VH-VL binders against Arf guanine nucleotide exchange factor SYT1 (SYT1). Designs and how they scored, part 19

Target 1, 216 residues: Arf guanine nucleotide exchange factor SYT1 (SYT1), of Saccharomyces cerevisiae (q06836r405to620)
Amino acid sequence: SRRSSSIVNALSSFVNLRSSSLSSSRQQHLQQQQQLQQKLDVSLEDLPPVPAPEFSDSCKDFLIKLAPYGKFIGIILTEKDDEFKKNCLNYLLTNCFEFKNDPLDIALRKLLMFLELPKETQQIDRLIMAFSFAYYKAQKSYSKKKGIECPWSNADQVYFIAFSLLMLHTDYFNPNNKSKMTKHDFVDLVHNDKYSGGNEIPMAVLTYFYENVTAK
Key: E = the ipSAE of ESMFold2; O = the ipSAE of OpenDDE; V2 = 0.75 times the mean of E and O plus 0.25 times the DockQ between their complexes.

## First folded at step 8 (VH-VL; framework fv_siltartoxatug)

Design c37 (from c28 with heavy chain R107Y; at its last look DockQ between E and O 0.43; V2 from the best seeds 0.00; counts 0 for: pae E 2.2 > 2)
Fold by ESMFold2, look of step 8:
Structure c37 (fold): chain C 216 residues (1-216), chain A 122 residues (1-122), chain B 107 residues (1-107)
Amino acid sequence: as target 1 above (216 residues)
Amino acid sequence: QVQLQESGAGLVKPSETLSLTCGVAGGSFSGYYWSWIRQPPGKGLEWIGEIYHSGSTSYNPSLKSRVTISVDTSKSQFSLKLSSVTAADTAVYYCARGHYDYWSGYYPFDYWGQGTLVTVSS
Amino acid sequence: DIQMTQSPSILSASVGDRVTITCRASQSISSWLAWYQQKPGKAPTLVIYKASSLESGVPSRFSGTESGTEFTLTISSLQPDDFATYYCQQYNSYPLTFGQGTKLEIK
């Protein structure tokens, strides 16, 4: 079976592989940190200092070092505008997530189920851009293999819609929001944007996404 | 094979409410958009509005103040109410199905009812 | 609202002719345009969706093209069954709107 597994399970597979960068005692420590993080409401500041990349690290090598940080890996990889960390984020999203069968709203939900959303706008932008690039490539490849039309024109369109869905979700489920974004507000905002290709998506299709995002 | 069938009164008095029901037989009711479309005698087609199976509606702005579309998923039915009718509302009324699936695409009205003439006259 | 303007309003043709019907949208609708055929006393039937895709069971003599906001329905060799009224319809934006129709008549 090749069914999807949790990010924790995928990262545990990285940790369980032997590595020249890790000893058995270090591996045991990492596993203990993962268990503690899963069982407690801990913050990133409560975990050991994030290791710096070594000169010889591949993206995979560095991601193995980050495995104990679980849901915080997205925050760590987007903290700064860093080319190596961007490559590591792309590697993670391409190899540890299966997006090819998922509509965008489901794929975004899966991403945020396993990765904590950064609070800083620039970090959110880097995360959603990386997600959108990985997602578009998976969808394009899948569509080509199946001989069907890809739903997306390009990664920038995916990015615009993904960011719009993220904003809708945070607005709609904010308990302090007295005036929630309506279907008409969301559909009009997205559909009136011709520069990012939102206008290429029918209003009925945007209604479908609104209903799915606000249903939970 | 999906079948749509309109029903309701064929004669309505001015200022009263036109009320129609569309019964859907065959395939799934959920996951589709259900529309009302009308055609005055000798004229073209006018979209009245549609309803998603969740109850979410979109109405033609020209009619929005007078129109209500409702869905009853358990009966595989949806309905039209048009209030304050005049002779200008005399038309053949059609129900129709629209379809969206992420992979198979977005299809316009692929199934239509036979249509029912509603005459507004004193 | 997106206005859909069809041309011509009436088209006279003979069996075997190649005919074209044009539909212009007042603004961009991407490829979200459908063509319907309606015979007297009947509901419309879908011919073309997404500007150029043939509906199942529609003869290959029907084709659709798009260029910007202009859309064309072509019947390559007109058959007796093709005399009807044709409507274009955009389904990109609410409200969904139809062209005024083109009546295709025997010459």
Scores: ipSAE 0.570, ipTM 0.838, lowest interface PAE 2.2, mean pLDDT 85
Fold by OpenDDE, look of step 8:
Structure c37 (fold): chain C 216 residues (1-216), chain A 122 residues (1-122), chain B 107 residues (1-107)
Amino acid sequence: as target 1 above (216 residues)
Amino acid sequence: QVQLQESGAGLVKPSETLSLTCGVAGGSFSGYYWSWIRQPPGKGLEWIGEIYHSGSTSYNPSLKSRVTISVDTSKSQFSLKLSSVTAADTAVYYCARGHYDYWSGYYPFDYWGQGTLVTVSS
Amino acid sequence: DIQMTQSPSILSASVGDRVTITCRASQSISSWLAWYQQKPGKAPTLVIYKASSLESGVPSRFSGTESGTEFTLTISSLQPDDFATYYCQQYNSYPLTFGQGTKLEIK
């Protein structure tokens, strides 16, 4: 959505103000994420052609067919704006991931341990959006079950913070970036978001995330 | 019940370093933000800085160059050092706890020490 | 820095009165505002957090409201124990900042 794109652009611009090249930062982030993924130097291009979904395929059926692609499943399902693939991604995130009581940073880390982050911004957007919705639903359900207040107001809020965390990670672990985003910068970045509800997140929560992401 | 107690010298000479320690008892030290706050006689409150149990610190910019806050988790203590003190640093110094839990939410300063007067005098 | 401006600086009232103290932030702090009560020679005690949430153990005659960057502490019916200095504090952004204080004294 236009809104999602605007958020991504805003966050990217913010990080780039400190990093000499957006491209290098993204590449480094991808490289770091790849390093976190199993050392199999196998690229998607080295794998057999991705099967097309059959008309009779359920999401479950299609995901079974995609199983051999492992960490690339996220890339495959976000390559195009396809409703079926979107549904399959949602199915995957809802049924194959257990976020339950995980803080957002931990949940995001789990996601990226199993799924390689796409290279294209639009694909990243699709992946993080789907993740955010799944995570929010899980958190809301869990909170209700436990009789506690949900830490999140809506999925858009989760999306914004999740994306912000990705940017923070990329910035902080970029060896070429000598001027790192500070805790205060991160807090201000999120609090300036009035559209997705970033401004409603307590400073303490943001500080918590910052410390967890930047922890060596 | 959580109890905070300030300790340290109540008299410091100009240009010397003010040193205080806050001991925490009756609760967990981990998972909280620990702050120093001061109050000059007859004046308002000024936040000096905070430290998380992990050692992460945040300081008031007005004092950043002179302030060091440290933590000893093994003793459930955190400390304040303020260097190059002047008469303007004469105040009651408080330690306080800030609280955040991912599920239960955030609280500002819910527990305070009794405060300790530090006088800067030649 | 976010400046917190309290008004009035001094408030004289009688037991049983309804009183209101106001705090204005120089910029948006969302709802991250606390109110403290301080008695002479004592440390401040938390009264209200998140602009309108009553701290445990605090009497129900205390209440907090918010409107934009304006916040109010209200005591519906003053009791003898309520005469003290009150401070607002924002915890939205670093550095944490307090209002100048309002001394509530007996008329």
Scores: ipSAE 0.343, ipTM 0.735, lowest interface PAE 1.5, mean pLDDT 88
ESMFold2 (binder alone), look of step 8: mean pLDDT 91; pTM 0.942

## First folded at step 9 (VH-VL; framework fv_siltartoxatug)

Design c40 (from c35 with heavy chain Y111S, light chain S53T; at its last look DockQ between E and O 0.56; V2 from the best seeds 0.75)
Fold by ESMFold2, fold request of step 10:
Structure c40 (fold): chain C 216 residues (1-216), chain A 122 residues (1-122), chain B 107 residues (1-107)
Amino acid sequence: as target 1 above (216 residues)
Amino acid sequence: QVQLQESGAGLVKPSETLSLTCGVAGGSFSGYYWSWIRQPPGKGLEWIGEIYHSGSTSYNPSLKSRVTISVDTSKSQFSLKLSSVTAADTAVYYCARGHYDYWSGYRPFDSWGQGTLVTVSS
Amino acid sequence: DIQMTQSPSILSASVGDRVTITCRASQSISSWLAWYQQKPGKAPTLVIYKASTLESGVPSRFSGTESGTEFTLTISSLQPDDFATYYCQQYNSWPLTFGQGTKLEIK
């Protein structure tokens, strides 16, 4: 879609900065842009085989190789439990997204505007886990610099709330689902959790998140 | 500076419905939670319920079967109806405001109306 | 429902005294506790929220602390204006609940 092209443009700029020539950089950018435009509305299965990482690749080097895959980068980096790809995903979320000023519901929307959500539960888990660590670190750092209290206790709490918001959104906007999750259902689900700190968020605040996620 | 003002009948007969309105001046409804709280003469405070500006309500379970809170954002008002009243419902009724903002946090009942006494008597 | 147990019920003190009022929650409420002051015939006014944050315009002689499920309101040097009834209130979970109150009286 139109919105996933922002990440492609960011990665394309990354490639251009590594070029030794400005003319060469423009040529590489134009060729890559043409390939991405031709692939905007296709599935991952229709694309060329995903390149394997080379032994000497940094996370940055591999992400540059993945730039043509656009919105599918999240699916590729979570395909299996792979430490190098996990590190690349963390690098992507830390360096290509800006979350420090965003409430959690807005940051989650930004993530999913640019990355397609995987279909497999284990891949979704890896993506949301990586997002939650990157998000918490950005929020904690921002809060410290501003001399204000961070809204979140730790990354596990962020993960639990982010996953709960994701489940709420997919349940509420699924046209095949006739019995949508109510505010009280959502609040009870989250606020009864003592393991990840859902119970530390006031029920009234969970109403705020419910209304923001189910709006539109 | 926000101002809240309760209005409604001060005398209600047993088994009838208590009906109050809170007028809100000097603020927006967005990000605010609007509550009703009561205080029987010489006693402590009891939360009745709250309503978010969207119309979402949460009620004290002890009163849930008898209470309805509603909001009219176009009139900057919210209302309380308490059905099947008895002498035990005699109290001063307050409306109050809570506020949430992501960065500045959650503040409870930072503004109250002056209160209105409602007596349940024959 | 989370019960808020407040003590003492009545506290007699003189101007200039330091006083402490205690409130205990029946289960964890994190820091989501507020203190209110109420004078006869008037609505309550917010003194402290989030256990220890002083509301704007409240004199600095008021302070709040927490330890687990126990919370305290301290007035470091009583003034004539401070004689009132004080309520704690949790706002983590529905129903929102108040302590029974502490009447602070002049001795």
Scores: ipSAE 0.745, ipTM 0.903, lowest interface PAE 0.9, mean pLDDT 86
Fold by OpenDDE, fold request of step 10:
Structure c40 (fold): chain C 216 residues (1-216), chain A 122 residues (1-122), chain B 107 residues (1-107)
Amino acid sequence: as target 1 above (216 residues)
Amino acid sequence: QVQLQESGAGLVKPSETLSLTCGVAGGSFSGYYWSWIRQPPGKGLEWIGEIYHSGSTSYNPSLKSRVTISVDTSKSQFSLKLSSVTAADTAVYYCARGHYDYWSGYRPFDSWGQGTLVTVSS
Amino acid sequence: DIQMTQSPSILSASVGDRVTITCRASQSISSWLAWYQQKPGKAPTLVIYKASTLESGVPSRFSGTESGTEFTLTISSLQPDDFATYYCQQYNSWPLTFGQGTKLEIK
């Protein structure tokens, strides 16, 4: 969505301003993956060509076909803006992940432990968007069942915070970035975005997320 | 039940540094936000700043660069230093606790110290 | 900074009365408002947080409401122990700010 794109661009610009080179983004991505994922010696290019979905395939069927690709499934399903693949990603996130009782930072970490983060910003956007919707739905359902208020206002807010946390992580653990985003920088950036619901989250809570994400 | 107690000199000379410590007993130090709040005699409350248990600080901009809050987790204490004090800094100083739980949300200043009067006078 | 404006500054009432104190924020603070009670010579005590959630141990005669940037503290039937100064406080953004206070005194 246009909104999601604008948020991604804003945060990316902020992070990039502190990183002197485009090449740094790849390094940042690698660093992030190293921190969040188990290192496998196999790359996607080393695997057989990804099968195309058949017209008769359900999401379940297609995901079964993708099972051998493991951590690369997220990359495969977000490679293009494809409605079927989007649905499959949603299916995966809804049925194969358990987010209902997890704080957002923990849920996001869990996601990235099992799915490799795409290298391209648009793919990241697709992945995090899908994640955010699935997460919000799970959280809302859980909260309702427990008779408590949902910590989140909507899926867009979740998306914004999740993406922000991802960018923070990338910035903080990039060895080439000499000037790291401070807590105040992060809090101000997030909290001042009223359109994404950042202003509805107390700065103290944003501090919590900052500290958790930047913790080794 | 958690107990907070302020300690430090009750009299400070102008231009000197006010120094207070808050001791925390009967509860965990980790996972909480620790704040200093002051109240001039007969006036309202002013938030000075806070420190997260990890050491992350946030200060009231109105106090400029005069404030330093620190934490000693090993002693379950956190401290306030206010430099270049004037008569305007005369107040009862409180330490307080805030708490965040993911499901219950943020809960501000659920526990307070009894407060300690600090008078700035020559 | 977010300014919190309380009204009235002084409120005189009798035991058994229903009283309401109002706090208005200069900008949106969502629901991140707390109410405190302070008695002379004592530290403030938390009464309500998140605009309407009653702190544990606080009598049910206390309640809070929110409408936009306006918040209210209501005591349904005043008891002798309720005469004190009340403060609202926003904890949405730094710096944390308090209202100027409302002194609730006996008529």
Scores: ipSAE 0.915, ipTM 0.972, lowest interface PAE 0.5, mean pLDDT 91
ESMFold2, look of step 9: ipSAE 0.725; ipTM 0.893
ESMFold2 (binder alone), look of step 9: mean pLDDT 91; pTM 0.938
OpenDDE, look of step 9: ipSAE 0.901; ipTM 0.965
ESMFold2, fold request of step 10: ipSAE 0.723, 0.690; ipTM 0.888, 0.883
ESMFold2 (binder alone), fold request of step 10: mean pLDDT 90, 91, 91; pTM 0.936, 0.940, 0.937
OpenDDE, fold request of step 10: ipSAE 0.910, 0.914; ipTM 0.972, 0.971
ESMFold2, look of step 10: ipSAE 0.606; ipTM 0.851
ESMFold2 (binder alone), look of step 10: mean pLDDT 90; pTM 0.935
OpenDDE, look of step 10: ipSAE 0.903; ipTM 0.963
ESMFold2, look of step 12: ipSAE 0.338; ipTM 0.717
ESMFold2 (binder alone), look of step 12: mean pLDDT 91; pTM 0.941
OpenDDE, look of step 12: ipSAE 0.891; ipTM 0.957
ESMFold2, look of step 17: ipSAE 0.715; ipTM 0.891
ESMFold2 (binder alone), look of step 17: mean pLDDT 91; pTM 0.939
OpenDDE, look of step 17: ipSAE 0.908; ipTM 0.967

Design c41 (from c35 with heavy chain S58D; at its last look DockQ between E and O 0.71; V2 from the best seeds 0.00; counts 0 for: pae E 2.5 > 2)
Fold by OpenDDE, look of step 9:
Structure c41 (fold): chain C 216 residues (1-216), chain A 122 residues (1-122), chain B 107 residues (1-107)
Amino acid sequence: as target 1 above (216 residues)
Amino acid sequence: QVQLQESGAGLVKPSETLSLTCGVAGGSFSGYYWSWIRQPPGKGLEWIGEIYHSGSTDYNPSLKSRVTISVDTSKSQFSLKLSSVTAADTAVYYCARGHYDYWSGYRPFDYWGQGTLVTVSS
Amino acid sequence: DIQMTQSPSILSASVGDRVTITCRASQSISSWLAWYQQKPGKAPTLVIYKASSLESGVPSRFSGTESGTEFTLTISSLQPDDFATYYCQQYNSWPLTFGQGTKLEIK
């Protein structure tokens, strides 16, 4: 499974995701959100019950129904492994976001400015997977149009790096983490994952991403 | 046009510390990778280490215990210190620039200094 | 460390000749290989990066190819100014490493 070969397991060891305590994950999530967007004191639980999709609903129709939930739309669409919701998330990312001109770290930041990051790892995985495919497609199209080479080999590579960057950010800005992931830790972890295409990215470039993520 | 220039003592005694500085002119110092590379007389090239403009360093493991690279962004300079030198450290020392652009990718050592000969002799 | 092995160490050729220099990496470096030209008493100059991308200002007679861990620098028609020592360099992983060099000399 993509998960077994993914840096997700390795990063989970570095990112104090170990503390199964609801408190630590909440704190990490809160800190991340504070840095990326203005924290609204509104919780999803404070909003009306999320509507279920109707059989006749298109993705567009369903997203219109979800519009009042704003930043929580990502959480709603990734709560369960549902094919319709997955399609709706893809529709959202493809039609409502513009990633064609953005470096990956900037695009990821844009995503998280508009969508709140889910608390659960599986939801994060679903969100970042969908993002990665949409982002890669946009990048590939743009590169072709410009007559330049696409910076990425495939969507899986994008996913791997995007996820890695997200975990790095969460780890680095979590005040409860006593041990922070170092540049070398990050570079080695990412670069040594051949399955995910990490070895296809020069260590110097990984340094670039590390420095950018930890500086902001 | 970007110009790099090495400066420092050309003669160092054994067991002493080699100290060089590279001055960067004609371009931005920020956003680039700055490396030291040496070449013994009649031999090939050896990468010593690099420093990012933020101060993040990476060294050749073969020299790591003796090498320190530092940066002074206010002066657009970066420096090399190599301690406990021996005759084996006699070489022409070059500073070079690398850079990364998202769309164009990473470009290694597109600009070099002229090099400076450092001789280790008693 | 990734070892870069160049061949040949010395290459004798004439003006107008097509010449090829080979570099082999001890492990995969993807496409992250550069070629440098160095003339006596001068610093190296970048010729090719990313295995096949020509550096700005470098003549089109220079080209680079890759196949697995093997890389080649080709000069389609040697000019007098091309006689120099050439080095390959990988920049995939630390430490950055160079080939031992190929001296291209006049026959």
Scores: ipSAE 0.903, ipTM 0.966, lowest interface PAE 0.5, mean pLDDT 91
Fold by ESMFold2, look of step 9:
Structure c41 (fold): chain C 216 residues (1-216), chain A 122 residues (1-122), chain B 107 residues (1-107)
Amino acid sequence: as target 1 above (216 residues)
Amino acid sequence: QVQLQESGAGLVKPSETLSLTCGVAGGSFSGYYWSWIRQPPGKGLEWIGEIYHSGSTDYNPSLKSRVTISVDTSKSQFSLKLSSVTAADTAVYYCARGHYDYWSGYRPFDYWGQGTLVTVSS
Amino acid sequence: DIQMTQSPSILSASVGDRVTITCRASQSISSWLAWYQQKPGKAPTLVIYKASSLESGVPSRFSGTESGTEFTLTISSLQPDDFATYYCQQYNSWPLTFGQGTKLEIK
C-alpha cells in the first residue's frame, strides 16, 4: 500500500543522522515534524506485515527492507531475543546514528525522536541496552581521539543513567501524573546507586541532566 | 578574564538580613553554577549554597532555613540573603563560579570574587 | 555530611623541599576532590580538580593523587610563591565541604 508521511519522515531522518553537524534550527524542525507524526497515533498494525529475514540477508539488507516501517524499526528489532535482529539493531545504532559529540540526554532524545519506544519491558531493555553500548563505544572512541578522559566508566553506567533519564522523561511529561519526580528525588535515586556507578557522578552534574530532560 | 565582584553593606545589625550581590563580567552567565562561600576571620571555608543559571538552588542544610540565593540572568548577577544574623555570621563572603563542560569535566570554583567582609555587630 | 580531614594543620618547609599535604574523606567521593591555594587577604585559587587534574596556569610542580578516600597534594620543589594555606574540597555530594586547611610556612 501507499507509504505514509511517517515513513517518508523516517527515511529522511535515516539519511540525515550520519552527520553530527545538524543545526539547532533543523533539529527543532525535525523534532516538531516527528511530534506531529506521533500525534496521528499511527500504529505498527496499520502497516503491512513485517517481512522475515532471508537466509542471505546482511544486517544492511534487512534494515533496507525495514525502512518503510520508520519509527517502528526499534520495536521490530527487539520483538524477540533473536541474534540476527540484535546484530541489525547494533548495526543501526552504530551506523545510522551519530552519538560521538552528544551528551547522554541529547543522544537519548535523538534516539526517541526517530524510534518509538516499545511497550513490552523486555523490548525496552533490549533497546536501551543496545543504545547504551553503542553510545559508550562512540563516546570512548571520540574521547580517545581528542586526548580527553571519557565521561563514562563503562556501558553499564550509561545504561543505568539512560534508563533513569527515560523514566524521568516519561514520568515528568505524563499529563495523568500529578506526582512529578523532583530534582532532589532524581538526584538521590541515581547518586545512591553503587551497583551501576551512579554514585560516581557528582550531584551537580545530575542536576544538569535533570534540567535538560525536563525542559520544554 | 571572568571577573566576579561582591557588593553590599559591610555592617549588619543582629537579627537583620545580610544581603549581597555578585556581578559577573567578562564571560557567559548561562551554563555555570554560581556559589556563595564564607570564611569567618581566622577560620576555614564554608559553602553556603549555589544556584544554576536556570534558578535551581542547593543550600547547605545548616543554613537552609535562613538562606535565599537568587539569579538575574539579564543583569548577569546573583545574590545572597541570609536572615536573622548573629555575630557567628561575621565572615568574609565570596562569590564563585562552578564550571561544567561535558567533555573536560566539572571544575568547582574556578573563579572567585575578591571577597567582602560583613560584620554583624550590635 | 562528608567530613574532610586535612593533615598536617601547619607545615614548615624550606624553598626546594618536596612537601605533601593529605586529605581524607569520611566516605567515598570517587575522584571529585579539588585543592585550593589561599594567600593572606586574597580569595582561594583552584590548583587541582578531579583529584589529579592540574588547573590551567598552575605550575607542573603541583600534583594530586588519590587512593580510596585518601588524597594528597604534592609540591615537588617548593618555591617562595607556594607559601600559603591549602584547602581540599569534595564536590561529589551536597553539601560541598572543605577541609580545615593546611598552612604552609617558611621554616
Scores: ipSAE 0.527, ipTM 0.822, lowest interface PAE 2.5, mean pLDDT 85
ESMFold2 (binder alone), look of step 9: mean pLDDT 91; pTM 0.938

